VH-VL binders against q8ixk2r445to577. Designs and how they scored, part 209

Target 1, 133 residues: q8ixk2r445to577
Amino acid sequence: FFGMLQNKGLTDYCFDYNPPDENQIVGHQVILYLCHGMGQNQFFEYTSQKEIRYNTHQPEGCIAVEAGMDTLIMHLCEETAPENQKFILQEDGSLFHEQSKKCVQAARKESSDSFVPLLRDCTNSDHQKWFFK

## First folded at step 10 (VH-VL)

Design y63 (framework fv_axatilimab)
Fold by ESMFold2-Fast, scan of step 10:
Formats: structure tokens, sequence, C-alpha cells
Structure y63 (fold): chain C 133 residues (1-133), chain A 123 residues (1-123), chain B 107 residues (1-107)
């Protein structure tokens, strides 16, 4: 499925990727921003290969967490999804990162009023629950 | 200059626990994206990856050995420690520690290695 | 676990020869592959990361190529200091498995 990927705990916030240049999709951190309902930079697809794809531009971007890191960044999608790009969206809304064995949590970015998705130990927190809208 | 050096016993008896220490200099294991891993090589055989610890304390183990391995770090001492339980003669090998460097966009390499320490397991 | 198969297990070559070593993964590893050189009694040295990126300080006669499951290390003109055992390693998923090694021996 696809749509705006919204947080249950931070009810007004959605996954957001605003690339610095529309011709360069790769390398920057995925953020959380107020859901605007227009798709665009907040439109993602969850695929059968357990990828979270950013389909708005070509080439398509795929969210990844690099080994040893806790931030979600945009990579280019590959023919076969690497382990660092695989997220299991569970029935309870948890987004489980397969390689790290951690869950995606809505968290405050250091020294700002901004929010970002980060890998954290899995809990029952609503800040770790996500749904497509 | 970045250096790593392994230390630990040269001889271990079967069923004993092996503890190896990797002491490094020229970098910090608090640096984002950096890890330190352990690799071993039995005499005349191929390299075998054992374990890895990252700057954020995330730990990864070879599943064939997971029940026997523990990796930990002391960032203030620039040390990474590997413990391996229930040693067997087939565990006789040179044990290396190495730095894992992330080069961006999924690009990884073990760019600096210690000299290795030979561990012999005999009854 | 991803299995890495290297071929040949050994080869004999002369200085000036072009040498190719192949690494086959049991599944696609999307270019998450490194090549290492090991001389007798010494620790391995990183030559190439991300299938084709040359590590700083490594001579340009070394090159890597490949995608999917098939990867190649090439030494364009073998030098005396290149006689060593070479290993590939995948970092697509843990455990980061190594190939069985290829020993390059003097002819």
Amino acid sequence: as target 1 above (133 residues)
Amino acid sequence: EVTLKESGPALVKPTQTLTLTCTFSGFSLSTRGVGVGWIRQPPGKALEWLALIYWNDDKYYNPSLKNRLTISKDTSKNQVVLTMTNMDPVDTATYYCARLTYYGSGRYGMDVWGQGTMVTVSS
Amino acid sequence: DIQMTQSPSSLSASVGDRVTITCLASQSISRYLAWYQQKPGKAPKLLIYAASSLQSGVPSRFSGSGSGTDYTLTISSLQPEDFATYYCQQSYSTPYTFGGGTKVEIK
C-alpha cells in the first residue's frame, strides 16, 4: 500500500522527504513534518520487498538505515532490496528494521522544534506506531 | 596514524573461555559510522567474520557462533573486548580486530587491521 | 547466510600478467562487496570497497567490477609485490561472509 505515512503518537506528523535538488534524491535524512494531505514530499509506498519507496521522482528513492546509525536516509532503490532498506510493517503498526532489529520511532531532533524518525528499541509506544493515510 | 592491536592468551585449554582485547589509537569509537570487528583465520584456511560493534553500541554476531560470543567496548579506554566460551581445538586460529569504516551510501570496508594474535587450543 | 565462492582457489602467474579473480554470491548483494589482499604472515589489507571503489593508497592496476551475484577483481599488470592471497567479502547482510580466497603464486 501507499500514502502519507503518519505517526499514531505524533498525530499531526508524517514521513517527509524534501530533497535539496529535485534531480538529486539521495543522501539526506528523512524528517517528520506536519501532514498536509497533498502527497508530494509525504507520499510513500510500502512494497512487497519490505521497502519504503519515495515514488515522486525518478530514479526512485528507498529509505535506509546505514549500519551503526539510527537515522533514516534516502538511498537509491536497488534491483534487490539490501538488508538496510528492509522494514517490516507489523499488524500493530510497528515499523521493524530487519538488519538492526529496532523499531522506527518519532523523536525530537536535537536542539530544535523539528521531529525525525529514529531507530529505537522496540516498545508499545504510540510514537513507534505508523499507518498509511 | 590509526593502529589496532590484539592481546590475549596464546594458549587455551578445551572448554575454557577466551578473552581478547583490541586496543586502538588514532580514532574514537564514538565517531558516527565507525565500528570495530573481529575476524579469525585458522592456519592455512580462509578468513571468518566473528562479530562487530558500532559506535552506538549496536552488536552483530556470526550466528554459527552467537551462543559463544560476546563483544563489548570501552570508548574511554579505546578498547573492544571479545569473549568466546567453550573453546575447542577447531577454534585454533589467528584472531584479528579491524576498524570498519562507512564511506557513505552503503559502502563499507575493514580499512585498518591489527597484526593478529595466534590462539592455540590444545588438550 | 550469504555464501561467497571464489574462483580459482589458486593460480600461477608471471610479472606483467593480467590476473582476474571471480567472486560469486549465493544471492544478489547489490555491490556491497570488498576485496582484500593478504601476504603470508600479515594481516589483510583493504583494496576495494563497494565493488569498484579503490581504497586510498592502492595502485591503479587493481580494479573491481560486477553487480548482482558476480564480481571480479582484476590486476592489469602483475607486480612482484602482488603475489598474495585475495579475499572478497560481502557486507549486504550479517554475517559479513568472506570468500575462500584465491592464492596468486609466482609461475
Scores: ipSAE 0.007, ipTM 0.579, lowest interface PAE 12.6, mean pLDDT 86

Design y64 (framework fv_axatilimab)
Fold by ESMFold2-Fast, scan of step 10:
Structure y64 (fold): chain C 133 residues (1-133), chain A 123 residues (1-123), chain B 107 residues (1-107)
Amino acid sequence: as target 1 above (133 residues)
Amino acid sequence: EVTLKESGPALVKPTQTLTLTCTFSGFSLSTRGVGVGWIRQPPGKALEWLARIYWNDDKYYNPSLKNRLTISKDTSKNQVVLTMTNMDPVDTATYYCARLTYYGSGRYGMDVWGQGTMVTVSS
Amino acid sequence: DIQMTQSPSSLSASVGDRVTITCLASQSISRYLAWYQQKPGKAPKLLIYAASSLQSGVPSRFSGSGSGTDYTLTISSLQPEDFATYYCQQSYSTPYTFGGGTKVEIK
């Protein structure tokens, strides 16, 4: 699967990665933004190794969650995916982070009117359901 | 079914601008994960990347030639155009366009190539 | 830029021989490597992508292996149509760079 990774509950929002510095794609938080259908900063791939890759740039970025954190950040992809970069896209659309045993949820960023994907306890909420367009 | 073909002048004088057109069929450059690149090969030498454009209009230019190169696409015509300014005899080469296909796990390969067009730069 | 060094620059072989060509990257490229075959007067043809994945329609006698900085293309039993120049190419970092080529000639 590859394309724009859209939320079922926040219907018009997609995974989006727009780092402040085009030459430094690693280390910044993944956000949610209005789906524009043009790929670019919203183009991701779900791989057979359970990675969510940002692959429009080189070197390729892979979404990760550091231990004890709830935010999704961009790391460098590795030849063998580490635990913190593995997400199981389940049949119901849930995106399960293996290391933390939590699900990715569309949520409002604290102290902001913007939205971000965050790790939360798994529920049957449409805000935890994702699909590729 | 998938084909690419280069077209442009065979002879260019020093200081002139070269314009090459890649016309393709059997795919669309609006399809996610698809791109078109330009590669050149001087006589008896190795292949050299020049530029590429992706379906999402993301453009890359070889830094050694960046100020001389412009790449654009016209998805409705199935064409990608490369221009290179201030041509020099050392730019004499066979110029190829090729499709960039996404093979998952983030890797691109150039799976279909045009036949190539020889460009000679001479006074 | 990432430099790609191929060895040998040329080799002579007979039909039926096992041929190995190596490609060394100046830094780790995490298997972002492709192999191409080019016959005289022709455009290159993709053989292997992602270091070890065989392109559709390419004979199984071609295989790729390697990781980090060191990569190998192997032809298990050379056929008459395999006499050509072979190139490796990295796509890990821009600019994408090719090796200098390895010419496989008739012994």
Scores: ipSAE 0.007, ipTM 0.595, lowest interface PAE 11.9, mean pLDDT 86

Design y65 (framework fv_axatilimab)
Fold by ESMFold2-Fast, scan of step 10:
Order: structure tokens, then sequence, then C-alpha cells
Structure y65 (fold): chain C 133 residues (1-133), chain A 123 residues (1-123), chain B 107 residues (1-107)
């Protein structure tokens, strides 16, 4: 699968990554933004290693969750995916982070109209359902 | 060539409702990633964002003005309309409409603007 | 709401000068930032989007940089047509907010 990773509950919002500059792709949070359908910062690839890759950039980035954190951040991809970079895209659309045993949920950032993907206890909420467009 | 043009009354009395129309050409508001927004500028002051509407009919409003603003589009007529209720002298400003374009670099900018229309609110 | 603070509010410069304008966001805006130029009596013109991407047709003497909360617009060699007011604008979160503007005046 590859394309824009869109949320079922928070309609028309997609995974979005904008690095600080074109050669600094790691350490920053993945956000949600209105799906623009133009690829690039919203174009991701789901791999057989259960990675979510940001491959419009070189070197390629992979979404990860650091131990004890609930935010998704960009790391460099590795030849063998580490556990913190593995997400299971399930048939019901849930995106399960194996290492933490939690699901990715579309959430409002504090009290603002900004949205981010966060790890939360798994539920059947449409805000935890994702699909490639 | 992309163009936008604002139209509406030049004079409004306090408490009245202002209706502004943005008529555009050279693009369609059914195109994914495209929107149209309204921005105002009181004489000698900074720009203030009011509202925007996107290709999918999603609407966003400045929260400080939300209860006064309504934005709508007619994609077949290439028009976006902004309505603002309960006008006050402090709302005297030049009102602009602008196209919002999403770039493949991941962000949007207001890449084409109308010429602006001056609205004076006086008793 | 995200507050955008521009500095300076105004500056005087001569043709050929390097001009730098800064914009501070009250929180990280992940480079969802644009710069606009406005000449007296005219609509704003987009110069830079995504903090550092030059809009088509804009002279290469304009450049943008920055990340997080701190952003800069630079004009490497000021030309007569560059005397104008410049605005930054964040599009990370609604309401989309503009800085107060920086007026670049001739010395």
Amino acid sequence: as target 1 above (133 residues)
Amino acid sequence: EVTLKESGPALVKPTQTLTLTCTFSGFSLSTRGVGVGWIRQPPGKALEWLAHIYWNDDKYYNPSLKNRLTISKDTSKNQVVLTMTNMDPVDTATYYCARLTYYGSGRYGMDVWGQGTMVTVSS
Amino acid sequence: DIQMTQSPSSLSASVGDRVTITCLASQSISRYLAWYQQKPGKAPKLLIYAASSLQSGVPSRFSGSGSGTDYTLTISSLQPEDFATYYCQQSYSTPYTFGGGTKVEIK
C-alpha cells in the first residue's frame, strides 16, 4: 500500500510530515492536515516489514514511537525494522503499534484546531481507523 | 490566467449585514487541494484572516468572528460569498479574497489575490 | 490562537542593502509559514511558502529560512521595487494569523 494515509473518523485529514529543512528529516512529530491529494509530504508507503515510510526524501524516513511516548516521530529507516517502527494495519483499518500494544488515533492537539496522530488504548472508534487513498 | 475579484457595497451602516462576493476565473473550486479565503485589512493596519472554504466544502472561520461569519461557494458560477452580520465601524477595512493552493512541498499559500474592495462602516 | 510577532516593525535601507525580517510564532508551526509583500494601495503578493520555498516568478534575492517558532525573510540586495510592507502568515492552525508587518522604507 502507498498513498495518502487518511482517517475514517476525522474525515479528510491525512498523515502529514514537514521536516525542518530538506536534509533534516528526523526527530520531528508527524501531524494530521487536510488531505491535498498532491503527494509529497502526505505520501507514505506501508511496507512488508510493517513500516510506514516517508520516501519522497533521501534518506528515507520511517515513522516511530519512542519508549514511553504517545507521539509519532520521524526516524531514519533501517535495513531491519526495529520494533518501535512496526505498525500493523489491520483489516478493520486500525493501525496497531506492536511494541506498545496501542493504536494510532486522530486527536486534537490540546485545545487548538491542530490535529495529530497519538497512541491510545485500542477502541473501535472511527478516529482509530485509517486507509490509504 | 487566474483572477479573483471582490464585489459588494462600499458603505454599510452599523448593525447591518455585509455580503461580499468573490468571482474567479482560471481555476475550479472542485479541484482537490484548492480553496478560497477572505482576508481584511483596516486602513494602516495588519492583515486579518476571516474565513476560508475548500474544494470539499469544508469551512473554517476566525473564532473571534465565528458567530458573525458565513462562507459559501457556488462551484458552477465560480463564486465564493462571505456574509458578516452586525457590522461596526471597527469593521471598516479593505476586504480581499484569495486562492489557497496546496503545494507538493507540503504546505499552502495564498498565491493569487483579488484587488480588494473597501468597505466603510459609518453611522 | 497562534500569535505571530514580526520584528522590526519598520526599517530604513538603501538600494543594495541586505535586509532581514524575523517572525516569531507563539508555538511551533512546523514550517507552515508564508511571506507576503504588499505595496501601497495593492493586494499582497506571495513570496515564499513552506518557510523556504520561493514562489514562481519571485526574484531569487528573496529567501526564507527557519523552523519551529523562529523564521526569517532575507532580501540579499534590496532593489527600488522592494520598498514595501512584508507580512508573515502561519497556516498550521486556524485561525490563520499574520504578523504585524514590517515596513521597508528608503533611507
Scores: ipSAE 0.006, ipTM 0.611, lowest interface PAE 9.8, mean pLDDT 86

Design y66 (framework fv_axatilimab)
Fold by ESMFold2-Fast, scan of step 10:
Structure y66 (fold): chain C 133 residues (1-133), chain A 123 residues (1-123), chain B 107 residues (1-107)
Amino acid sequence: as target 1 above (133 residues)
Amino acid sequence: EVTLKESGPALVKPTQTLTLTCTFSGFSLSTRGVGVGWIRQPPGKALEWLAYIYWNDDKYYNPSLKNRLTISKDTSKNQVVLTMTNMDPVDTATYYCARLTYYGSGRYGMDVWGQGTMVTVSS
Amino acid sequence: DIQMTQSPSSLSASVGDRVTITCLASQSISRYLAWYQQKPGKAPKLLIYAASSLQSGVPSRFSGSGSGTDYTLTISSLQPEDFATYYCQQSYSTPYTFGGGTKVEIK
């Protein structure tokens, strides 16, 4: 699958990656933003290696969660996907992060009106359900 | 100053459960990017990683120990507890706890260690 | 599991010598590597994180380098207090494995 990765519970919001510097795509947090349908910063690919790839820049970025963290950040894709970059998109729409054994949830960013995807214990919440549009 | 101290029994009988407590000061396990780990070292042998627990309660275990390990934290008491079931003489080792510090870009290091506690498993 | 092969197992060197210790990973670990120093009867001490970053308080004679599968710890001018066993550890994938250690004995 590829396209805009939208949340079922937070229905107007999609995965979005808009780093301040286009020449340094690594290390910044993935956010949620109003789905605009124009691709660009909201265009992601879910690969057979269980990666969520950001193909807008070269080299390609892959979403990762560092051990002990709950935020999704952009890393460089590897030839073989490392465990911290593997997400299982399950039948119910949950995104299961293999290394941490947690699920990606839409959440409000602390002290802000902004939203971000965060790792949380897996539940049946619609805020943990995702689909490509 | 940051300090960590291991405590627990020095002698354990085969098949019993080992419980070790790491008590620390000078930092909080509620701080983002902080964790505590357990490492062991059998006499004259190399270091072996056992488990990590992070500020967000993420837990990672050495799978070679086949679910014998449980790690937990009590942030209010500044303690991390490791439990290891079905002890065997080959588990005789010095057990260390250490603070994990996040240095960015996914990299952690164990920057402060306890002095270690020797655990002997013998009948 | 990622295996970390550390070489040599032991070495003897004189004060002032340049010492190199290598750590080979069974697959690429993308610089998720730390080096630790352990003196006899003591807990390990962090020297290097992220393959090449010197921990605060560690003397500048210690340096780390490498990428992919091949990593090196260098002591540019060995001092008497550097008598110790050195360990690498990868943190790229669980289990977070240590190398077998390199014992540095001062002649």
Scores: ipSAE 0.037, ipTM 0.684, lowest interface PAE 7.0, mean pLDDT 88

Design y67 (framework fv_axatilimab)
Fold by ESMFold2-Fast, scan of step 10:
Structure y67 (fold): chain C 133 residues (1-133), chain A 123 residues (1-123), chain B 107 residues (1-107)
Amino acid sequence: as target 1 above (133 residues)
Amino acid sequence: EVTLKESGPALVKPTQTLTLTCTFSGFSLSTRGVGVGWIRQPPGKALEWLANIYWNDDKWYNPSLKNRLTISKDTSKNQVVLTMTNMDPVDTATYYCARLTYYGSGRYGMDVWGQGTMVTVSS
Amino acid sequence: DIQMTQSPSSLSASVGDRVTITCLASQSISRYLAWYQQKPGKAPKLLIYAASSLQSGVPSRFSGSGSGTDYTLTISSLQPEDFATYYCQQSYSTPYTFGGGTKVEIK
């Protein structure tokens, strides 16, 4: 799968990555933003290694979760995907991060009208269901 | 203000299980972005990371020791406990616990350390 | 596992000298690197996090730099209390690994 990674519950929002500096593409948080259909910051690929890749730069970026965090951040993709970069996209649309045993949920960023994907205990909420468009 | 202190046996026999307790004050392990890690240092050698536990009960282990290590926390007692099974003389080291502080963009630092406790493994 | 190689393993210096310690990662660690100072018989002390950010309370003569695989700790004017062993540590991937240490000794 590749394209816009859209939320079933928060239907107007897609995974988005827009780092402040194109020469520092790693270490920043992945956000949710209104789906625009123009690729660029919202174009992701789900790979056979269970990675979510952001390919607007060389080397490619891969979404990761670090220990003790509930946010998704951008890392460099490696030849062999490390466990913190693996997400299992399930048949029901849930995006399961096996290392943490949690699911990716569309959530409101604190003190803001902005939204971000966060790790949460798995529920059957539509806010935890994702699909490529 | 912030302090951590390790406790446990000074001597362990081969094949026994080691239990170490880290008791801390000046912070809570329920605070978002905080964790506690364990690190060891054999005499005259480099530091080796063992395990981390975080505010949300996420646990991370050194893969080479994963089958021997268990980390847990008791937030109400301000304690983190590490157990290590099947001790061997090569596990002789000073064992430290340290606070993990989140500095943003996925990066943590071990900003406050306990004094360390020496564990000798011999028959 | 990511290997961290420090150089030199030891150096002798005088008070007032500029000291540089290098840390080389076996793969890119995207500035997920910290530097620690350890005095004999004592626990390590955090000096630098995120490759270049100075920990609160650490003197400004300490600085960190680098990116990718190459990182450097600099002490701009060595003081008597700086004679210690220094370690780099990567936290990009588990296991989190430390360098072998650099012992800074009195000349």
Scores: ipSAE 0.140, ipTM 0.760, lowest interface PAE 5.4, mean pLDDT 88

Design y68 (framework fv_axatilimab)
Fold by ESMFold2-Fast, scan of step 10:
Structure y68 (fold): chain C 133 residues (1-133), chain A 123 residues (1-123), chain B 107 residues (1-107)
Amino acid sequence: as target 1 above (133 residues)
Amino acid sequence: EVTLKESGPALVKPTQTLTLTCTFSGFSLSTRGVGVGWIRQPPGKALEWLANIYWNDDKRYNPSLKNRLTISKDTSKNQVVLTMTNMDPVDTATYYCARLTYYGSGRYGMDVWGQGTMVTVSS
Amino acid sequence: DIQMTQSPSSLSASVGDRVTITCLASQSISRYLAWYQQKPGKAPKLLIYAASSLQSGVPSRFSGSGSGTDYTLTISSLQPEDFATYYCQQSYSTPYTFGGGTKVEIK
């Protein structure tokens, strides 16, 4: 699948990656932002290796969660996807991070009016349900 | 014209929390591509990067310090605050804040630094 | 973590000498590398960004080169004010690691 990865509960928001330095795509947090429908910084690919790839710049980025953390960070894609970069998009729309056994949830950053995807215990909340548009 | 200055306690006891404030002028942390980072240097040792905060409130932490660091900004006051919990004598260092500047073509650096503030951790 | 290894850790040189400092990354960092100069008791000063771009106001005797894992800072004709410690830093991925530093001392 390719497209904009939108949240069912936070209905106007999509996965968004807009690093401060466009030629250094690694190490920054993935955010949620108002869906603009134009692809670009909101265009992601879900691969057969269960990766969520950011394809707008080279080298390609892959979303990862480091051990013990709950934020989604952009890493470099590897030939064989490491476990921290694998997400299962389930039939109910949940996005399950295999290594941690947790689900991606849309959440508000406590210090701002910004929103981010975070790893949380899996629930039936619409804030944990995602789809490609 | 651009300046940054660190402030905070010079002496901290082991197990206490350190709070440092970076106050800056001559730029805004609402400007796209701009950020502020914290770096430390123990006496006679190499530089160690601690944390960055960017214009969009994105944050990066050194994972070796495992949940001890929190960075925040107050754009209206031109301040960035770093907190570090459970201080230990090995955390004795000069602490610097610096501006992160995007130069175009994907290139950036820490182009303006504060003078540094010495923090000693001792009983 | 990406490890940055600088060599030499220290060197002795005379005014007018060509000085070369190397920085080796444990993996390719695609030229996301900066060089800093630090004089005793002072904050570091940015010299070079993006491996080879000279920061505004820095003398042209300083130059950077390299790609992949291997990077070099060169001072073409050492001046008295250049006696300092030099650090490389990668910004390719977190943590943004510094090298161990190279101290350039008077012979």
Scores: ipSAE 0.000, ipTM 0.539, lowest interface PAE 15.2, mean pLDDT 86

Design y69 (framework fv_axatilimab)
Fold by ESMFold2-Fast, scan of step 10:
Structure y69 (fold): chain C 133 residues (1-133), chain A 123 residues (1-123), chain B 107 residues (1-107)
Amino acid sequence: as target 1 above (133 residues)
Amino acid sequence: EVTLKESGPALVKPTQTLTLTCTFSGFSLSTRGVGVGWIRQPPGKALEWLANIYWNDDKHYNPSLKNRLTISKDTSKNQVVLTMTNMDPVDTATYYCARLTYYGSGRYGMDVWGQGTMVTVSS
Amino acid sequence: DIQMTQSPSSLSASVGDRVTITCLASQSISRYLAWYQQKPGKAPKLLIYAASSLQSGVPSRFSGSGSGTDYTLTISSLQPEDFATYYCQQSYSTPYTFGGGTKVEIK
């Protein structure tokens, strides 16, 4: 699977990665933004190692969640995916982060109209359902 | 050539509703990634964003004014309409409409603006 | 809301000068920043989008830079037509917010 990773509940929003510094691709939070259909910062690949890989930049980035955190951040991809970079894309569209036992949910940032993917307890909500477009 | 032009009343009484129309040419609001926004500027003050409407009919409003604002489009007429209720003298400003263009990576810019229409709110 | 603070509020400069205007966001805006020029009685004109990309038709003396919370507009050699008020604007999250403006005045 590859393409724009779109939310079923927040229907016009996609995973988007815009690093604050174009010379430092890692360490920053993944956001959700209006799906534009043009790839670029919204183009991701789901790999056989259960990574969500950002292929637009070199070196390639892989989405991770650090222990005790709920935000998705960009790390460097490794030859063997570490557990904090593994997401199970389930048949119902849920993205399950196995290390934390939580699901990726489209969520509104506090007191704003901006949106981010966050780890939350797994529910049957459409805000936790994702698909490649 | 891309053009936008604002039209509406120059004088509005307090408590009335303001309706402004943006008529454009040279592009279609059915094109993916394109939108039209409304911005105002009170005399001698900074720019203030009001609302956007996008190709997919998605609408964003300034939260401080959301209860007063409605934005809509008529793609076949190349028009975007902004309605603002309960006008007050502090709403006196030049109102602009502008095209929103996608510049990759989800980033937008307001690349072409109308000339603006001055709206004075007084009794 | 994301607050955009521009500095200075005004500056006086001469033709040929290098002018630098700064815009500070209250949180990281991931280069979702545009710069606009406004002359008295006129609509704003887009100069820079995506923090550093020059809009078509804008003179090369204008440049934008920055990342995270800190952004800069530079005019490398000020021309008579550049005396205007400049605004930064973030589009990272709603409400889209403008800076207070920087008025570039003749010295």
Scores: ipSAE 0.000, ipTM 0.556, lowest interface PAE 13.5, mean pLDDT 86

Design y7 (framework fv_axatilimab)
Fold by ESMFold2-Fast, scan of step 10:
Structure y7 (fold): chain C 133 residues (1-133), chain A 123 residues (1-123), chain B 107 residues (1-107)
Amino acid sequence: as target 1 above (133 residues)
Amino acid sequence: EVTLKESGPALVKPTQTLTLTCTFSGFSLSTRGVGVGWIRQPPGKALEWLANIYWNDDKYYNPSLKNRLTISKDTSKNQVVLTMTNMDPVDTATYYCARLTYYGSGRYGMDVWGQGTMVTVSS
Amino acid sequence: DIQMTQSPSSLSASVGDRVTITCLASQSISRYLAWYQQKPGKAPKLLIYAASSLQSGVPSRFSGSGSGTDYTLTISSLQPEDFATYYCQQSYSRPYTFGGGTKVEIK
């Protein structure tokens, strides 16, 4: 699968990666932003290795969550995907992070009106349901 | 000043369960981006990572030892406990606990270590 | 598992020497690498995190570099207190493997 990764509960929002500089593609947080349908920063690919790839820049970026953290960051894609880059897109639309055994949830960023995907204990919330469009 | 100290038995018999406690001061394991890890070193051998526990209670185990290891924390007591089942003479090692500090860009370092506690597994 | 190969396994050096230790990962670890110093009978000490960042309190003669699979620890002018065993560790993927160690000995 590939396209915009939209949230079922927060329906206007999509996964979005807008690195501050094209020379610094890795290490920055993945955000949620209003779906614009233009691809680029909102275009992701779900691979057979259970990666969520960002292909706008070379080398390709892969979404990862570091141990003990709950934020999704952009990392370099590798020949063999490490555990922290593996997300299982389940039949019910939940996005299960294999290493932490938590689910990706659309959430408010701290005390702002901005939204970000975060790891949370898995629930049956629509804010934890995702689909490619 | 940050300190960590390991405690537990110096001698364990084969098949028994080892329980080690890491008691720390100078930081809280409720602080975002902080964790505590366990590492061991058999006499004259290299370091081997065992398990990590983080401020949010996330637990990570060495896959080769996962079915034998349990890590837990008590933030009120400033303690982290590691339990290892079915001890064998090859598990004889100095066991260390260390603080994990999150550095930006998703990377951790073990910036402060306990002195280590020697555990001998012998009949 | 990611294998971390350190070279050399041991070296003999004199005070004032430039010492270089290498660490080779069996796959790219994207700078998820730390260097530790261990003296006999003592706990390890963090020197470098994120491949090249110097830990607070560590002398500036220590430096780290590298990317992908190839990483280097350099001691620009060896001091008496630097005779120790040095270990690299990757934290990219579990198990978070250490290298076999490089013992820096007095000539």
Scores: ipSAE 0.057, ipTM 0.720, lowest interface PAE 6.2, mean pLDDT 88

Design y70 (framework fv_axatilimab)
Fold by ESMFold2-Fast, scan of step 10:
Structure y70 (fold): chain C 133 residues (1-133), chain A 123 residues (1-123), chain B 107 residues (1-107)
Amino acid sequence: as target 1 above (133 residues)
Amino acid sequence: EVTLKESGPALVKPTQTLTLTCTFSGFSLSTRGVGVGWIRQPPGKALEWLANIFWNDDKYYNPSLKNRLTISKDTSKNQVVLTMTNMDPVDTATYYCARLTYYGSGRYGMDVWGQGTMVTVSS
Amino acid sequence: DIQMTQSPSSLSASVGDRVTITCLASQSISRYLAWYQQKPGKAPKLLIYAASSLQSGVPSRFSGSGSGTDYTLTISSLQPEDFATYYCQQSYSTPYTFGGGTKVEIK
């Protein structure tokens, strides 16, 4: 799978990665933003190694969740995917982070009108359902 | 002032279960981004990470010891407890607990450590 | 698991010397690396986080550098209180792994 990774509950929102400096792609938070259909910062690939790759820049970025955090951040991709970069995209649309045993949920960023993907306890909420468009 | 202190038995017999308690003050384990980890050091050897528990109850274990380790927290008592089953003489070590702090943009360090507690495993 | 290899395992140095300790990761850790100092009978002390950021209260003679797989800790002018064992640790991926340690001894 590849394309825009869109939320079923927040139907206008897609995974988006927009680092403030394109030469520093590591360590910034993945956000949710209005789906614009232009590719670039919203174009992701789900790989056979269970990675969510960001292929807009070189070197390629891979979404990760650092231990003890609930935010998705950008790491560099490795030859063999480390456990913190593995997400299971299930048939029901759930995006399960195996290392933490939690699901990716569309959530409101604290004290803001913006939205971000966060790890939350797995539920059957449409805010935890994702699909490639 | 932030402090952590380990407590538990100094002597454990082979096959027994070890329970260690880390009691801390000066911070809350309900604060976003904060965690407590356990590290051990056998006499004369290197540091070995055992387990982490975080503010959101995320738990991580050293895979080589995962089936023997359990970590839990009691936020109201400011305590983190580590349990290790089936103790062996090779597990003789000084056991430390430490605070885990994220410094932004994924930065991490163990900025405050307990004094350590020596656990000897012998018959 | 990410393996952290430190070199040398030990070194002898004199007060005033420049000391460099190397840490090699088995894969890129994107500067998610900390350095710790441990004196005999004491708990480790955090010196450097994020490969190059000096922890508050640590003397400026300590510095960290590196990227990718290769990292160094430098003590620009060794003092008597710096004789200790130094450890690197990666926090890029669990399990968090430490290097084998470098013992800095007086000459």
Scores: ipSAE 0.007, ipTM 0.630, lowest interface PAE 9.7, mean pLDDT 86

